# Designs tried in a protein design chat: VHH binders against Probable RNA 3'-terminal phosphate cyclase-like protein. Part 16

Target 1, 375 residues: Probable RNA 3'-terminal phosphate cyclase-like protein, of Arabidopsis thaliana (Mouse-ear cress) (q9c578)
Amino acid sequence: MVMMKKMKGSQSFRQRLLLSTLSSTPISIDEIRADETIPGLRPHEVNLLRLLEIVTDDAVVDINETGTRLKYKPGTIVGGKNLVHSCSLSRSIGYYLEPLLLLGLFGKKPLSIRLKGITNDPRDASVDTFRSTTLNIIKRFGVPAEDLELKIEARGVAPNGGGEVLLTVPNIKTLSAVHWVEEGMVKKIRGTTFSTRVTSDFEHSMRFAARGIFNNLLPDVHIFQDHRAGAQAGKSPGYGISLAAETTTGCFISADTTVSCERPDETGELDVEKKERSPAEDTGVEVASWLLQEIEKGGVVDSTHQGLLFLLCALSEQDVSKVRVGTLSPYAVETLRNIKEFLGVKFAIKPDPLTGTVILKCTGSGLINLSRKLS

## First folded at step 1 (VHH)

Design e11 (framework vhh_podentamig1)
Fold by ESMFold2-Fast, scan of step 1:
Structure e11 (fold): chain B 375 residues (1-375), chain A 118 residues (1-118)
Amino acid sequence: as target 1 above (375 residues)
Amino acid sequence: EVQLVESGGGLVQPGRSLTLSCAASGFTVSSNEYGWYRQAPGKQRELVAAISGGSTLYADSVKGRFTISRDNAKNSIYLQMNSLRPEDTALYYCARDFYEGLDWFDPWGQGTQVTVSS
């Protein structure tokens, strides 16, 4: 008999579904926001279940009347071409990209999917960061660069979205273990500024401010302006910046944010505090400073990518991976707990007090994509 | 079974040479960090030599006499020991992850005995 895991609450919803699917472990989650004024699953959570049904065969989803209980039996990951999914506007496309990427790697077929919604927000990693940083991290684990791409066809910010991306992911047999403890030195910085439904002056101001921070630190800094107009500019005014640093040892460290000029509550009851906007120049300075802080923290990935790094190590071949990170983020700690729960993989954790970094080591679970056809 | 297996030890006279081998079994040598440790009766283990990404480190007591090397095609790590001294008498172990020392939960071999005596 299939062993079912029982769990409670709304925490780690995305990772619970991902790890359930990758480990073929049925789950039952109860007490989902049961004590909240508005109980149960949120629109983006239900929408993620819909996406899982698109990329898998024979998945079973059972939600009670109040949305406070979910029973999920994972299906076989299929992947496929010419897929389309409209993401809920309650979260950005970035909410969907990390689980979708990992599922696509272990599909029967390569994945090609068009995702519609919000491309950039301050909560989830932007589509720019996914393209510049996330995809480069997974290449370290033996994922081929061929057919691994995110194309940004239209940008859309909160609240109304209208952005569109095309994600392609190759299917693999297995992930390679890594020895990744050398941070190296920053050799170049790349960035993108964008604006939707507002003047390109926002792009210029962010770029100028960020370049000003980097000018005395290294010579190889290129920040691009990706102005969108018409159908490619979504439905809401906003602007944002994404920055990534590349090191001599192949590490990618990133920081991003987005400012929506039209907040959801501007169309409903007004909150005076939420009407305040940071100037574009301040946004550029802020994100450049966040990037420098992430570099100073050390580790081979930034704080937001620690969880993905640990997932990749735990899913890899049955050999030892060893990685250096900065101080563990709360999300990273939750990821380690979820990995242990679903995969039985436990990380050895050793702080390095001289650098303020942490070394983590594990033996991968040895996940093999048995449904992959080699041509 | 995941295992590191040491070989090449034996009884030798002072001033002679031995080459120790460490063979990986049940896994691919993907890590670039390996060490040789030794333990004499009644003493704690000490690091003798380490190799990481082509860089090498040696204990002061063996520097200039011992050479560590690796062959990824053979999944093997070697310790070439020259000008052996009675104080080199110990059980010799190979292990992964020199930087983290013995605190990590890596497979240890059973060791190979080296005795230097006239």
Scores: ipSAE 0.000, ipTM 0.111, lowest interface PAE 21.2, mean pLDDT 84

Design e12 (framework vhh_7mjh_2)
Fold by ESMFold2-Fast, scan of step 1:
Structure e12 (fold): chain B 375 residues (1-375), chain A 120 residues (1-120)
Amino acid sequence: as target 1 above (375 residues)
Amino acid sequence: EVQLVESGGGLVQPGGSLRLSCAASGFTFSDYAMSWVRQAPGKGLEWIGRIYSGGSTSYNPSLKSLVTISRDNSKNTLYLQMNSLRAEDTATYYCARETYWDLGEYMDVWGQGTTVTVSS
């Protein structure tokens, strides 16, 4: 029997629910945005709780009248096929994908779930980045490639979404520990440009601009155009680009962004025409530059994937994992604190001043997926 | 055209009850969390409460005993039930759609407002 953990504030909400569920630790979170003009849980946070109820049995969710207190008793992770979830339009599908991937691995059954909403935005990793990078990272920890996929059926950008993806995750017994310290050299860059409800000229402009940045640095660059029309183009005009670099040692480093072309005003009116926030060419240059900056930082993953990397190490079999990363992101540092809080796993952290990278070591918690688990 | 239209405001006596409606059009109403906000004459905006897409509600602690928020997704309509009204509840009442944009959450669509006057 695990005692209920008491916590405060809105920080790490997604990760707290994830770790609570994986460790079967009941939690009580108080003072959620209690002093803000609009206090309490946000729509995407409540929607994530609903998603947890879909993929688990017997979860208990108690939210007070102001949304400022949550009591969550995790259920047994079941998984299952033919599941459907409509994600809140207050956050992209990317907000839900990482916790779903990890929960699906420790389910009673394999997971197959259709997610609807915003596929690409500037805040969370795009569905393209999850497919190109996130899934390749988890394969390093012994996750079978069979039945591990994300299919992009329709794209949708903010504010109105209308995108759709199918996520399939195999269930496993345990994650394998890793020794992953060799960065290698970038051998190829792959990318995707897309547009929804605007001309394919946006896709071409981003691709051309990004290629211009890479053409004097690396010969193996292929950026694809994924033009969507009709029902596959969602409900809002926009465009975006996702880039991934693959190294000789099998590391994947990514950068992405999305530009929405329409924004509702505060009166609920939409203008007949809205100007784009930035020229598509500038977007291509910016994301290509971000990718080069991530490569220069070093490490076996980009800054946005450091948290996932540490979660995987901490959840792995009771053996030593050793990984190299660039400068720790704030999200990564928060992830290390949450790992210690829920799993009791501490990382030994050793900076490497010669490379500007950091080596982290831990002994995994040894999480085992039981075929039948009581909550 | 995305729009919200409030109705049901008017004059009510102290201690009375009133139900406000908000008709949504031009978007998939069931996908969004919705809020009620009020503004008393000469004062700033005061958040009343929200209803999430799944029907769960969250209220301003100072108002929770006075109000109930509900929705009918089949009619694209949001409701605010108010009981035990006081003179201090005199305000223009707005419904608003909650959304996400550019690294933040905000209320992106607002109605024109409906005025509630509590007086004898």
Scores: ipSAE 0.000, ipTM 0.377, lowest interface PAE 13.9, mean pLDDT 87

Design e13 (framework vhh_7nfr_2)
Fold by ESMFold2-Fast, scan of step 1:
Structure e13 (fold): chain B 375 residues (1-375), chain A 122 residues (1-122)
Amino acid sequence: as target 1 above (375 residues)
Amino acid sequence: QVQLQESGGGLVQPGGSLRLSCAASGFTFSDYYMSWVRQAPGEGREWVSSISSSGSTIYYADSVKGRFTIARDNVKNTLYLLMDSLKSDDTAVYYCAKGLDYFESWGPFDYWGQGTQVTVSS
């Protein structure tokens, strides 16, 4: 029997539910935005609890009338085929993908789930970044490449979404520990530009601008244009770009963003004063620059993937993982605190002043998927 | 074309009961959180209750908890609010509201009905 963990506030809501579920630790969260004008849980947080209901059996959720207190008793992770979930439009599908990937790995059955909502936004990692980078990171921990896939069936941007993806995750017995400290050299850059309900000229402009940044640095650059029309273009006009660098040692470093062209005003109507849209060329230059900055920071993952990297190390078999990262992001630091609280895993952290990077070591918690079925 | 049509309002004495209905059309009703919101004379809109697409998750404002019951019929595309032990403070126009996305429970809302007047008076 595990004692209920008591915690406060809105911080790390997603990771708290994820780690609660993986560790079978009941939690009670008080004072959720208690002092804000609109107190309590937000739509995407309630929607995440509903997603947990879909992928687990016997989870118990108790929310008070103001949404300022949550009691959560995790269920057994089941997974399953032909599942469907509509994501809240207050956050992108990317908000849900990282916890789903990790939960799916430890399910009774392989996971196959259709997710509907916003595929690309500037706040969470895009579906393109998950496909190009996130999935390649988890493969390093012994996750089989077969049956690990994200298919983008329709794109949708804020505010009205209408995007759709199919996520497939194999169930595993355990994650393997890693020794991953060699960054290597960038050998190729791959990317995707897209637009929804606007001209494909936005795709071309972003691609051309990004290639302009890379052409004098690296010969192997290919940026694809994924124009969507009709039913595959969602409900809102916008455009975006995702870039990933692959190194000689199998590291993947990414940067992405999305620009939404329309938003509802305070009356629910679109802005009647047409504002100049951000130039697509500027977006292409910005994201290419962000990718180069992430490469310069060093480490075997980019800043946004540090948290996932540490979660994978902590969940792995009871052996030592050793990883190199750039300067720790705030999300990564918060992830380390949450890992300690739920799994009891503490990382040894050693700065490398020669490279400006940081080496982290831990002994994995040895999470075993005891309910695993192979079909 | 989204339409929400409320009915069932009226004049009732304190301690009485009313049942409100909202007929929904023009969207896949079973995919969305549905809510009741009220507006008292001279005041802003106040959220009253929300129900998830399946009906398994329900929320109430503190002022109505234990007195009001929200329900839905996904076959008939109808949302209900059963109001018991009505008080003078419950006097308001009651609106059926659809969220911006499939799981908006506290708003904002993208579509509202025309409203139905509830008056609690001696």
Scores: ipSAE 0.000, ipTM 0.119, lowest interface PAE 20.5, mean pLDDT 86

Design e14 (framework vhh_ozoralizumab_d1)
Fold by ESMFold2-Fast, scan of step 1:
Structure e14 (fold): chain B 375 residues (1-375), chain A 121 residues (1-121)
Amino acid sequence: as target 1 above (375 residues)
Amino acid sequence: EVQLVESGGGLVQPGGSLRLSCAASGFTFSSYEMYWVRQAPGKGLEWVSEISWSGGSTKYPDSVKGRFTISRDNAKNTLYLQMNSLRPEDTAVYYCATYDEWLYSPDYDYRGQGTLVTVSS
């Protein structure tokens, strides 16, 4: 019989479902926020399970009355065209995109799915960051560039969303191992500012402020304004900025944030960061400073993409991947633990005292998409 | 497909003027912010000017502010750059550019083939 992994708590919910599905390992999670005032699974977590049911066949989801226990038997990843999913307004579309991208690569068919909800928030990577950075990291592992795309059809911020994106993901047979240790030099910065249901002055102010930080450091800086009106501007007032640096060796380093002009949804999570609304100029300066801090940390990816980088390495062909990163984020450390738990892949970690970075090396699990069907 | 075709470059003496044009096709021109960027020999890309989709907002770096004017004609899908008081340092290939928000590639950097501007006497 297929061995069920037993786990506890709300920790790493997305990665547990993702790795369960990719490894075909049934899981049972108990004590999900059992002692909290509002116990159990959050709306976005239940909604992620609904998304898994859309993109897989024969998945079995069993949730107890209080939402404090989940039994999940993964199905076959199918993919498919003309799919639609309405994301919970408790989290942004970005919460769903990372697991969905990886699942889509190992589907029976290529994936084409329309996701509706919040496109930009301060908690999860924005749809802009996915476009500029996340997709480029995935392409490094042998994924066809032509078939991997995220289209931003409408923007929407918290609390009411109304944004819409179209994600297309090719199905592949295997991911290629990588040797990715050369950071290179920053050669250009690209960014996007946007606003919804407020004046485009917010876009201009963020762009002006961010450029003020970069203009004396490098010449090739372009920050674009993506103004949306009517149905493309969602249902809530807000503004945001996403920045990406590209290096001479093809590294992409990003930073983003979004400011909602209305209160965000409160899910009862005690770890939800409450931030005061900032002036647009302060937001531009802050995100530009975060980007410079990420560049200074070194590594071939920013700290928020370390987890994805390690997942890609661990899922790759049974060959050695070697990557350089800056200081490991808590999310990255959790990712390494989850990888070991589900895939049995252990990373060798060696600090590089000359640069303050660390080099990680692993032999990929050799995940093969045996159900791959050419469209 | 998206196409951007620059024209209007040439040789001009210091203090002279040139007007660059960019013919855009294959996308909804009026929905995109447009840029002029330039590249001098052996240098990286330098942002020269930007204009909002409506033409109501424009920005310039200090190096060209007061000398260059960006404008657009959405009915003709055409972008313009009026360059006055040209200096030898303005010598570069000039590119019409936009970002790829609604195009298939996640590349933010979509440019035409460029038009050469040489400022020399």
Scores: ipSAE 0.000, ipTM 0.157, lowest interface PAE 20.3, mean pLDDT 86

Design e15 (framework vhh_lunsekimig_d3)
Fold by ESMFold2-Fast, scan of step 1:
Structure e15 (fold): chain B 375 residues (1-375), chain A 120 residues (1-120)
Amino acid sequence: as target 1 above (375 residues)
Amino acid sequence: EVQLVESGGGVVQPGGSLRLSCAASGFTFSSYALYWYRQAAGIERELIASITSGDSTNYVDSVKGRFTISRDNSENTMYLQMNSLRAEDTGLYYCARSEFYDSLYWFDPWGQGTLVTVSS
């Protein structure tokens, strides 16, 4: 069989498990936060391993007593329907969505899974951004729109969550290579504001502020207020906004954030992740400004989606993909290193001095879903 | 229109020699770095050799000392002289142009390729 890859540290934990599973490459990770006051794997990392066990058959997970060493032998990706997973409250559902999406595409069966936890936070992409932007990006690679959906049934913010989403993902045979270098012009902006366990005035304030930025730039702006009450409003007070711009060439550029009105528990991880509470109008202005900054940077995706774009290119059929992005994010650079390590795919990278963007080109690894069932 | 046309491939015994040619048109040949790539069955395309506009050359370790890349700017042609051929050299050989500043950057355009088979 395939030899075990040896790695160290906590870096790229999510991508290491994802790429291990997609490539059927056993891994051993040592020295996971070995020198920290609370050493080892964090709750969300253990919880991701539990999720992998739900969506795969015969995965083997061996964690040492201190959580500082993980041996992981990936199983066959099964998918399936009527699955349920409760996500750790130490990270949002957004932490789980990108790896779960990619795993679901290469499953034996289509995936239908109910995820419970925190739907929106400032660290990971919100469920709104995933729905408006992430899902549209993967369609470019030949993923069919049927059965590709995220339904937001309840919203929940940190620290106590209580949100709930239903993710459906079709299984595919292969991803198609892309030639995607034309940014186009912004033709419309869509957004969503929400609040949980506070008045809808927070939704109104964010929407009003964001519209104030956009109304003089283009006519086609619509920001929805997704008002939730009772059980659909989770267990913690907060508010947030997600914005997406669509271009004439089918690019989607996004920005989002969320403000929790209660202090999260003071664990090492949550302390790193927490952000200061701010006025709703300031939040609306901030996110609208972030969206305009992402548009100005150029590229066919925003900074937060560069990693996903490169994963899709590297996993695609053995043909050449060519994509334009803005300045490479640290996450994107990390993603390129992980792709090379697991898939052996190396990107040719060429700055474009005329636009300040970067062109990347690779030949896909040709991942084929050999276990795919058509229903 | 930019065009690259590979030729010179064929069947050869181990230890034999072949000379590949890449004829270029549609651009200022002398201004570009040029590359030879090899595609073997089931393996990604790999860079075999490069030559800059200033005639600086580079080779992958497995062919160093056996292969020689050269260019003739008056003929708009790049060559790959392959000596001491081994079974592992079997593959489809492609030429490509690139910007002269970095071999990690992207390649304009690929030719149709020329097949080299080393067998007895």
Scores: ipSAE 0.000, ipTM 0.097, lowest interface PAE 21.5, mean pLDDT 85

Design e16 (framework vhh_7uia_1)
Fold by ESMFold2-Fast, scan of step 1:
Structure e16 (fold): chain B 375 residues (1-375), chain A 121 residues (1-121)
Amino acid sequence: as target 1 above (375 residues)
Amino acid sequence: QLQLVETGGGLVKPGGSLRLSCVVSGFTFSDYWMAWVRQAPGKELEWVSSISGSGGSTYYEDSVKGRFTISTDNAKNTLYLQMSSLKPEDTAVYYCAKDIWYESDTYFDYWGQGTQVTVSS
């Protein structure tokens, strides 16, 4: 009745579910960590499947006893209001935001969902980066700004979370193709420092250290402090910083990290040695340096946003999108393979050796939200 | 009613020293981070140094590290900047500021005329 795609392993789990759902393509994934001491799907992967069941109608999920095989038949994307989802503490809310954002755009109804868990960690883009950079990228593709919002109601870091965000996403008919090759010049830097269950001196330390890196390069640098206390500070001590550079052509380039002050469980790193500088000062210097490195790489997006950029191009109307990026990240290459597999969209890739950047072109798949309900 | 008054500037030769003072009124000094910022002729406002309300944490622009020292006297609501080994590049009007967030092109509240520092041989 319906063609089922067969695939193997744990790679691209989020994108496989996302693209399966957007293309209405049933999938079977075998050999999920079959040879590992703890085989199968991880808690956050199972939790993502539960989130898909909340935002879609009639999705079918079949997982074997060991979690090493998944059969997934996608449902119709519904969206809806007053939704609530508790994210697994094995990954941050950031793990869920990118697929949820794209699914919400193609829902029958606008999406409004409250997500609980870890708001900031070093593995996934922070809720701050999502708000400052990710949402601005998707606006370039014709998504209305007024109904697209992420509210950070409480912060929570690993291991115990206790953070909370409210995501609102408009449903659209189609995405617009883009011609986005001019990087422009950096005109301003905006950032946020935060801390939970530790002194606000951590925020000040990161902010002044980061500003010290930028002070001789750019005058327009504004880094906010978002100290949280009581109910808004989650369950674990920590601190972090998110920085975004805006260019004269409307490009947003970001870098972020988070430090948990509580010892990690099984999946985290062991204790780090003390440095001569305060850990917070070092964190500010490090992230500011990462932002400058991303700017130097070129492209209209940073390395972590290349995959999202390509997904948006591939999902757009049947017109040509043309974009410039820095050297392709492993995640970006993986994204291009998944796009071809599910959507049949092929990108023409032309390296520019003089700049170290790469120009990509594709004709969008022309995904139309036929289930969109108009008042 | 908020007021910041900067004093202590003047003409000094390269390698010389000056101490700037800023008397603060209209808010509780120790509740805020305080900063020194400067503006050289024909240039934009530049951050120089910041100090926590407790005085326990200090930060400096790289070009002034080891040469300038920021300090406070909370009992007198006074912020200081001790400047040593002054260079011609340090020539600017110096302002003290409450270190807060602004929608303008700077991070700082700065008021008054500032105090002129001129380093010339």
Scores: ipSAE 0.000, ipTM 0.157, lowest interface PAE 20.1, mean pLDDT 85

